VH-VL binders against NAD kinase (nadK). Designs and how they scored, part 239

Target 1, 268 residues: NAD kinase (nadK), of Syntrophomonas wolfei subsp. wolfei (q0aze0)
Amino acid sequence: MKIILVNNRFKENTEKKAQEIAGQLSALNVEVIIDNGLDEPYAGTVDFIMVLGGDGTMLRAARRYGQRAIPVLGVNMGTVGFLSNIEINELAEYLPLILREEYSLEARMMLEVAVFQQQSLLTRVFCLNELLLRSNSPRMLSFALEISGQKLEPYRGDGLIVSTTTGSTAYSLSAGGPIADPQLDAFIVTPVASHIINKRPLVVSPEREISLHLLEEREAIIGIDGQIKMDFGAENRVLIKRAPHPLLMVNLKAKPFFTSIDRSLQRQ
Short names: E, the ipSAE of ESMFold2; O, the ipSAE of OpenDDE; V2, 0.75 times the mean of E and O plus 0.25 times the DockQ between their complexes.

## First folded at step 17 (VH-VL)

Design OO10 (from LL3 with heavy chain H102R, light chain R32K; framework fv_patritumab; at its last look DockQ between E and O 0.89; V2 from the best seeds 0.81)
Fold by OpenDDE, look of step 17:
Structure OO10 (fold): chain C 268 residues (1-268), chain A 121 residues (1-121), chain B 113 residues (1-113)
Amino acid sequence: as target 1 above (268 residues)
Amino acid sequence: QVQLQQWGAGLLKPSETLSLTCAVYGGSFSGYYWSWIRQPPGKGLEWIGEIYHEGDTNYNPSLKSRVTISVETSKNQFSLKLSSVTAADTAVYYCAREGLKRWTPYGMDVWGRGTLVTVSS
Amino acid sequence: DIEMTQSPDSLAVSLGERATINCRSSQSVLYKSYNKNYLAWYQQNPGQPPKLLIYWASTRESGVPDRFSGSGSGTDFTLTISSLQAEDVAVYYCQQYYTTPRTFGQGTKVEIK
């Protein structure tokens, strides 16, 4: 068995724990790769990914490895979030199950975000939570939203969020988006401070495609999961689709999403 | 290792339609843009167009009216059609893959061997 | 369209000497968000397809000898062969992949002096 340990290099406790766990796994004849985000993602084949930290670390791990159809376990290091399954102090208890592959998987839809310079692809990013289009100035943006070829009325406001259902409890929520069942696949399109009061969040089928571009010569930014920032101008276009592969989240413990959501939200 | 194999008629008469096919082996067809490039004898390289595995195309404006690039995903193949050929279309035609590093394009990293197409009356 | 212009058109260099090829784009090919220039260099031998040498202006493709190096940013780029070898005799092309259509320089023929 080969396992990647993903930790946060900016959190010393996660680094130390990663080394400790690596030693334990090695003693069990498990090959371990530690990924603290400093280097390129490990390109070799692996059987399991263990994420040590909080939601942010999970989001990074999802972007780095989510397209490889590898089970990903979130191990909470004492933070509050929605993406961890077990606590670090529970790892010893569940380690035998992990090694025997006695766990269930929950598929979480990811976004495929393609950014274009005119018609030329600049890059693609796969993300678990959301894409944010936001003004890079105090002025409102004017931008076009197209869903499956249907052109909506121009948006005017601070920006727009396109989120997965997983991401519904992230920035989309802060912007007034609905909380979605993470077992549901859908896009949530949430306006950010639209000048049109009646602009409501849209719940969109994952089978559709979402396109965004600016309607004026303005500078904006694209944010991915609150961690990646890209410049976005009038000559750029972004295309959002359902990622071809979901993130396979390991479920060792049942987590009652709806009964625990209030507690989780209050602590954030 | 990814390899491209291409084939098609190498001799055409004026006004005929050039037709070439490129097949992808040893790697994923999905997720990439696939391009056609041509090179007249003794001259430089000209990008003809590209197609994404889902069928989205971009063409060189200089050839757009005559070019059609298509994809057959089930066969991991993509094809080029160039209509109304003239002597000016005589060239070696290459298929190529636009490679990705962490989903970011970085250049044409895999090329077919090329197919000489001669247009002569 | 972004026009790519190489200089010189041909270059004769003695074995073991440095060869320098310049490439200029009519517009910047720098993607600022990633701090990457969408510029590639290719080597083409007679009867063969082009081979990718350098990408993102300065990164060597796998398997490319370290005598090849790329530099530059924005609109001005340079391919350098630090010590020309016999097998380096070829035509070299720069290419931008920042916008469509993709465009190539006219090529530089490198020969042994």
Scores: ipSAE 0.916, ipTM 0.966, lowest interface PAE 0.5, mean pLDDT 94
Fold by ESMFold2, look of step 17:
Structure OO10 (fold): chain C 268 residues (1-268), chain A 121 residues (1-121), chain B 113 residues (1-113)
Amino acid sequence: as target 1 above (268 residues)
Amino acid sequence: QVQLQQWGAGLLKPSETLSLTCAVYGGSFSGYYWSWIRQPPGKGLEWIGEIYHEGDTNYNPSLKSRVTISVETSKNQFSLKLSSVTAADTAVYYCAREGLKRWTPYGMDVWGRGTLVTVSS
Amino acid sequence: DIEMTQSPDSLAVSLGERATINCRSSQSVLYKSYNKNYLAWYQQNPGQPPKLLIYWASTRESGVPDRFSGSGSGTDFTLTISSLQAEDVAVYYCQQYYTTPRTFGQGTKVEIK
């Protein structure tokens, strides 16, 4: 059995704990790969991914490994979030179930984000929470939104968020979007500081294609999960679709979404 | 590992339609742009166009009025039709994949063996 | 359209000597956000399809000998064969994949002197 341990190298306790867990797994003849974010994602065959940390560490793991259909377990290291399943002090209790593969999986929709230079693909990025288009200056943006070829009236404001339901509790929420059940597959399209009052948040079928481009020259950026930034200009466009594979989150312990909303949001 | 095999008629008369097919083996059809490129005898390479696995196309503007590229995803195949051919269309025609590393294009990493198409005068 | 211009059109190089091929694009092919040039080099032997040698201007494809190297950024690029071998006799093409249409240089024929 081969396992990737994903940790956040900027938090000393997660680094030490990752080494400790790697030692314990090695004693059980489990091969362990440490991913602390410094190196390229591990390219070889892997059976399981264990994320040691909070939601930010899970977001990185999802972008790196989410399209590989590998079970991913979130292990909370002290900060309560939306994406962890068990606490670090419970790991020893659940480890036998992990090794026997006795757990359920919860699918979480991801976004496929394709950035173009006009009609030419520049890159594709997968994300769990959201794409943010925002102005990179005090000036607001004028931009076009198309949903499956249907052109909406132009947007004018600071930007736009296209979120998954999992991402509904992140930037989208702060911009006025709804909290959505993460078991739903949908896009949530939330304007950021729109000067056009009819531009309300939209909930959109996951089968739709969403495209964005600027209507005038302006310095803008595309943000991915609040962790990746890409310059975005008048000759660019971005196409957003449901990713081919969801993130497969391991469920060992019941974690009711609705009864934990306030605690999870306050503790982020 | 990924291999491209191509076929089609090699001798045409003026005004006929060139038709070539390329089949993809040993890898995924999905997620890639698939291209046609031609090379007149003794000359350089000319990109004809490309198609995404979902059917979106980009064509060389110089050929756009005569070119159709299509996919048959269930068979892992894509095809080229070039209408109203003339002697100037005599070339070796290649199919190719635009490769991806970390989901980012890095050039055409797999090529078919080529098909010589001759348009008689 | 981004025009790609290679120089020279042909060159003859003694076995074991250095071969240098230049490629210039009419517009930048640098994707600044990734700091990557969308520029590839191909080798084409007689009767064969092109083979990818170098991508992102300077990264060698797997299985390509160390004597092949690429350099340059933005609009000016160079393919270098540090010590020419007999099997390197071929036509070499640069190609941009930053925009559509994809465009190739006109080719550089490399021969043994």
Scores: ipSAE 0.665, ipTM 0.859, lowest interface PAE 1.9, mean pLDDT 91
ESMFold2 (binder alone), look of step 17: mean pLDDT 93; pTM 0.957

Design OO11 (from LL3 with heavy chain H102Y; framework fv_patritumab; at its last look DockQ between E and O 0.93; V2 from the best seeds 0.83)
Fold by ESMFold2, look of step 17:
Structure OO11 (fold): chain C 268 residues (1-268), chain A 121 residues (1-121), chain B 113 residues (1-113)
Amino acid sequence: as target 1 above (268 residues)
Amino acid sequence: QVQLQQWGAGLLKPSETLSLTCAVYGGSFSGYYWSWIRQPPGKGLEWIGEIYHEGDTNYNPSLKSRVTISVETSKNQFSLKLSSVTAADTAVYYCAREGLKYWTPYGMDVWGRGTLVTVSS
Amino acid sequence: DIEMTQSPDSLAVSLGERATINCRSSQSVLYRSYNKNYLAWYQQNPGQPPKLLIYWASTRESGVPDRFSGSGSGTDFTLTISSLQAEDVAVYYCQQYYTTPRTFGQGTKVEIK
């Protein structure tokens, strides 16, 4: 059995704990690859991914490995978030179940984001929470949104968020979007400081294609999961679709979404 | 590991339609743009166009009025039709994959062997 | 369209000496957000399809000898063969993939002097 152990090298306690856990797993004849964010993603075949840390570390793991359809377990290191399943002090208790593959999987929709220069692909990025289009200057943006070729009236404001249901509790929530059940597959389209009164948040079928481009030359940014930033100008457009594979999140311990909303939001 | 095999008629008369097919083996068809490129004997390379696995196309403006590229995704194939050929269309025609590393374009990383198409004078 | 211009059209270099091929694009091919130039170099032997040699202007593809290197940014690019070998006799093409249509340089034939 080979696993990837994902941690955040900028948090000392996660790095030390990752080495301890790697030692324990090696003693059980489990091959361990540590991904602390410094190197490129591990390219070889693995059976399981264990994420040590909070939601931010899980977001990085999802972007790096989510399209490989490999089980991913979130292990909380102290701060309760939306994406961890068990606590670090419970890992020893659950490790036998992990090794015997006695767990269930919850599928979480991911976004496929393609950025273009005119008609030419510049890059493709996958994300678990959201894409943010925002102004990078004091001036507001004027931009076009298309949903499956249907052109909406122009947007004007600070930007727009296109999130998954998993991302509904992140930036989308702060911008006035609804909390969504992460078991639903949908896009949530949330304006940021819109000057157009009738631009309400939209909930959109995951089968739709969402396209964005600027209507005026402005300095703008595309943000991915709050962790990747890309310049975005009038010559660019972005196409957003449901990713080919969902993130496969491991469930070992019951974590009721609705009864835990307030506790989880306290972290933010 | 990924391999492209291409085929089609190699001898045409003026005004006929060039038709070539490229099949993809040993790798994923989905997620990539697939290109056609031609090279007249002793001359340079000219990109003809590309198609995404879902059917979206981009064509060289110089050929756009005569070019159709299509996909048969269930067979991992894509094809080129070039209408109203003349002797100027005599070339080796290649299919190629528009490569991705970390989901970012990096050039054409896999090429077919080429098909010489001759248009009689 | 981004036009790609190579120089020289033909180059004769003594075995073991340095060969230098220049490529200029009519517009920048740099994606600033990634700090990557969407510029590739291909090697083509007679009767063979082109083979990808260098990508992102300066990164060698797997299996390409260390004597091949790429440099440059924006609009001006160079392919260097530090010590020409007999098997390097070929035609070399630069190609941009920043925009469509994809465009190639006209090619540079490298020969042993």
Scores: ipSAE 0.691, ipTM 0.870, lowest interface PAE 1.7, mean pLDDT 91
Fold by OpenDDE, look of step 17:
Structure OO11 (fold): chain C 268 residues (1-268), chain A 121 residues (1-121), chain B 113 residues (1-113)
Amino acid sequence: as target 1 above (268 residues)
Amino acid sequence: QVQLQQWGAGLLKPSETLSLTCAVYGGSFSGYYWSWIRQPPGKGLEWIGEIYHEGDTNYNPSLKSRVTISVETSKNQFSLKLSSVTAADTAVYYCAREGLKYWTPYGMDVWGRGTLVTVSS
Amino acid sequence: DIEMTQSPDSLAVSLGERATINCRSSQSVLYRSYNKNYLAWYQQNPGQPPKLLIYWASTRESGVPDRFSGSGSGTDFTLTISSLQAEDVAVYYCQQYYTTPRTFGQGTKVEIK
């Protein structure tokens, strides 16, 4: 068995724990790769990914490895979030199950975000939570939203969020988006401070494609999961689709999503 | 290792339609843009167009009116049609993959061997 | 369209000497968000397809000898062969992949003096 431990290099405790766990796993004849984000994602084949930290670390891990159809376990290290399954102090208890592959998987839809320059692909990013389009100035943006070829009325506001159901409890929520069942596949399109007073979030089928472009010669930014920032101008277009592969989240411990929403949100 | 094999008629008369096909072996067809490039004898390279595995196309404006690129995903193949050929279309035609590094294009990393197409009356 | 212009058109260099090829784009091919220039260099031998040498202006493709290096940013780029070898005799092309259509330089023929 080969396992990647993903930790946060800016959190010393996670790094130390990763090394400790690596040692323990090695003693059990498990090959371990530690990914603290300094290097490029490990390109070799692996059987399991263990994420040590909070939601942010999980999001990074998802972007780095989510397309590889590898089970990903979130191990919380004292943070509040929605993406961890077990606590660090529970790892020893569940480690035998992990090694025996006695766990269930929960598929979480990811976004495929393609950014273009004059119809030329600049890059693709896969993300678990959301894409954010926002103004890079105090002025409102004017941008076009197209869903499956259907052009909506121009948006005018601070920006727009396209989120997965997983991301519904992230920035989309803060912007007034609905909380979605993470077992549901859908896009959530949430306006950010729209000039249109009654502009409502849209719940969109994952089978559809979402396109965004600016309607003015201004600079904006694209944010991915609150961690990646890209410049976005009039000559750019972004295309959002359902990622071809979901993130396979390991479920060792049942977590009651709906009963824990209030608690989790209040602590954030 | 990814390899591209291409085939098609190498001799055409003016006004005919050039037709070439490129097949992808040893790698994923999905997720990539696939391009056609041509090179007249003793001259430089000209990008003809590209197609995404889902069928989205981009063409060189200089050839757009005559070019059609299509894909057959089930066969891992994509094709080029160039209509109304003239002597100016005589060239070695290459299919190529626009490679991705961390899902970011980084150049044409895999090429077919090329097909000489001669247009002569 | 982004025009790519190489200089010189031909270059004769003695074995073991440095060969320098320049490439200029009519507009910047720098993607600022990633701080990457969407510029590639290719080597083409007679009767063969082009071979990718350098990508993102300065990164060597796998298997490319260390004597090949790329430099530059924005609109001005350079391919350098630090010590020309006999097998380096070829035509070299720069190419931008920042926008469509993709465009190539006119090529530089490198020969042994």
Scores: ipSAE 0.913, ipTM 0.966, lowest interface PAE 0.5, mean pLDDT 94
ESMFold2 (binder alone), look of step 17: mean pLDDT 93; pTM 0.957

Design OO13 (from LL3 with heavy chain L100F; framework fv_patritumab; at its last look DockQ between E and O 0.83; V2 from the best seeds 0.80)
Fold by OpenDDE, look of step 17:
Structure OO13 (fold): chain C 268 residues (1-268), chain A 121 residues (1-121), chain B 113 residues (1-113)
Amino acid sequence: as target 1 above (268 residues)
Amino acid sequence: QVQLQQWGAGLLKPSETLSLTCAVYGGSFSGYYWSWIRQPPGKGLEWIGEIYHEGDTNYNPSLKSRVTISVETSKNQFSLKLSSVTAADTAVYYCAREGFKHWTPYGMDVWGRGTLVTVSS
Amino acid sequence: DIEMTQSPDSLAVSLGERATINCRSSQSVLYRSYNKNYLAWYQQNPGQPPKLLIYWASTRESGVPDRFSGSGSGTDFTLTISSLQAEDVAVYYCQQYYTTPRTFGQGTKVEIK
């Protein structure tokens, strides 16, 4: 068995724990790769990914490895979040199950975000939570939203969020989006401070495609999962699809999503 | 090892339609843009157009009115049609893959061997 | 369209000497967000398709000898062969893939002096 441990190099406690866990796994004849984000993602084949930290670390891991159809376990290290399955102090207990591959998988839809320059693909990004289009100035943006070829009325506001159901409890929620069942595949399109009062979020089928472009000669920002920032101008277009592969989240311990929402949100 | 094999008629008369097909072997067809490029004898390279595996196309404006690129995903093939050919369309035509690293394009990393198409009366 | 202009059109260099080819784009091909120039260099031998040598302006494709290097940013780029070898005799093209249509330089023929 080969496992990637994903941690955050900027959090010393996660680094130390990664080393410790790596030692333990090695003693069990498990090959371990530690990914602290410093280097490029490990390109070799692996059987399991263990994410040590909080939601942010999971989001990074998802972007780095999510498209590879590898089981990903979130191990929380004392943070509040929605993306961890077990606590670090529970790892020893569940390790035998991991090694025997006795766990369930929960498929979480990811976004495929393609950014274009005059119809030329610049890059693609797969992300677990959301894409944010926002103004880079105090001025409102004017941008076009197209869903499966249907052109909506121009949006005016600070921005727009396209979120997965997983991301519904992230920035989309803060912007007034609905909380979605993570077992549901859907896009959530949430306006950010729209000029149109009562502009409602849209719940969109994962089979559809969402396109965004500016209607003015201004610079905006594309944000991915609150971690990646890209410039977005009038000559750019972003296309959002369902990623071809979901993130396979390991479920070792059942988590009551709906009963824990209030608790989790109150702590944030 | 990804390889592109291309075929089609190499001799045309003016006003006919050029038709070439490129097949992909040894790798994934999905996830890539596939391009057609041509090179007149003794001259440089001209990009004709591209198609994504899902069917999205981009054409060179200079040829857009005459060019159609199509894809047959089930066969891992994509094709070029160029209508109303003239002597100016005589060239070696290449199919190519626009590769990507970390989902970012980095150039045309795989090429077909090329097909000489001669337009002559 | 982004116009690509190479210089010189032809270059004769002695074996073991440095060959330098320049390429200029009419517009910047720098993607600032990634800090990458969407510029590639190709080598083409007679009767063969172009071969990718350099991508993102300065990164060598796998299998490309160390004597090949790319430099530049924005609109001005350079391909350098530090020590010309006999097998390096070919036509070299720069290409931008920042926008559509994709555009190539007119090519530079490298010969042995």
Scores: ipSAE 0.901, ipTM 0.957, lowest interface PAE 0.5, mean pLDDT 94
Fold by ESMFold2, look of step 17:
Structure OO13 (fold): chain C 268 residues (1-268), chain A 121 residues (1-121), chain B 113 residues (1-113)
Amino acid sequence: as target 1 above (268 residues)
Amino acid sequence: QVQLQQWGAGLLKPSETLSLTCAVYGGSFSGYYWSWIRQPPGKGLEWIGEIYHEGDTNYNPSLKSRVTISVETSKNQFSLKLSSVTAADTAVYYCAREGFKHWTPYGMDVWGRGTLVTVSS
Amino acid sequence: DIEMTQSPDSLAVSLGERATINCRSSQSVLYRSYNKNYLAWYQQNPGQPPKLLIYWASTRESGVPDRFSGSGSGTDFTLTISSLQAEDVAVYYCQQYYTTPRTFGQGTKVEIK
């Protein structure tokens, strides 16, 4: 059995704990690859991914490994968020179940984000929470949104969020979008400080294609899960689709979404 | 190990339509751009066009009016048609995959063996 | 369209000596957000399809000997063969994949002197 152990190298306690857990697993003849974010994603075949940290570390793991259809377990080491399943002090209790593969999986839709220079692909990335288009200057953006070839009236404002249902409790919520059940597959399209008063958030079928481009020359940024930042200009276009594979989140311990919303939203 | 096998008629008369097919083995067809490139004898490489596995195409403007690239996803195949051929279209024709890893393209990493197409004068 | 210009058109080098091929693009092929140049080098032996050697301007493809190296950024790029071997006799092409149409340099034929 081979496991990737993902930690956040900027949190010293996660590095120390990752080494301890790797030692325990090695004693059980489990091969462990530690991914602290310094190197490129491990390219070889693995059976399981264990994420030590909060939602931010899970977002990085999802971007790096989410399209491989490998079970991913979130292990909380601090403030409770939306993406961890068990606490670090419970890991010893659940480890036998992990090794015997006695757990269920919850599928979480991801976005596929492709950025183009006119017609030429520059990059294709995946994200779990959201794409943010925002101004990179004091000036507002003027931009076009198309949904499956249907051109909406132009947007004007600070930007736009295209979120998964999992991401509905992140930046989209702060911008006025709805909280969505993460078991639903949908896009949530939330304007950011729109100057056009009738631009309401949209909930869109996951089968749609969403396209964005600027209508004026402006300095803009595409943000992915609040962690990747790409310059975006008038000659660029971004296409957003449902990713080919969902993130397969391991469920060892019941985490009732609806009764825990306020507790989870107390995150900073 | 991804491999490309290509086939089609090697001898054409002027005004006929060139038709070549490329099949993909040992790897995923989905998630890639697939290209056709040609090389006249003793000359350099000319990109003809590309197609994404879902059907979107980009063509070299110099050939756009005569070229069609298509996919047959159920067979892991893509094809090239070039209409109204002349002697100037005599070349070795290659299919290739545009490589993609670490969220970025990286050039054409897998090539077919090539098919010599001769257009009689 | 981005034009790719190679120099020289042909190059004769003694076995074990350095071969240097230059490639210039008419506009930048650098994707600044990732700090990656969308520039590849190919080797083509007689009767064979091209083979990818270098991508992102300086990264060697798997299985390519370390005597091959790429350098440069933006518009000016270089392929270096540090110690020419007999099997390195081939035509070498640079190619940009930053925009469409994809374009190749005209090629550089490398021979043993």
Scores: ipSAE 0.688, ipTM 0.867, lowest interface PAE 1.6, mean pLDDT 90
ESMFold2 (binder alone), look of step 17: mean pLDDT 94; pTM 0.958

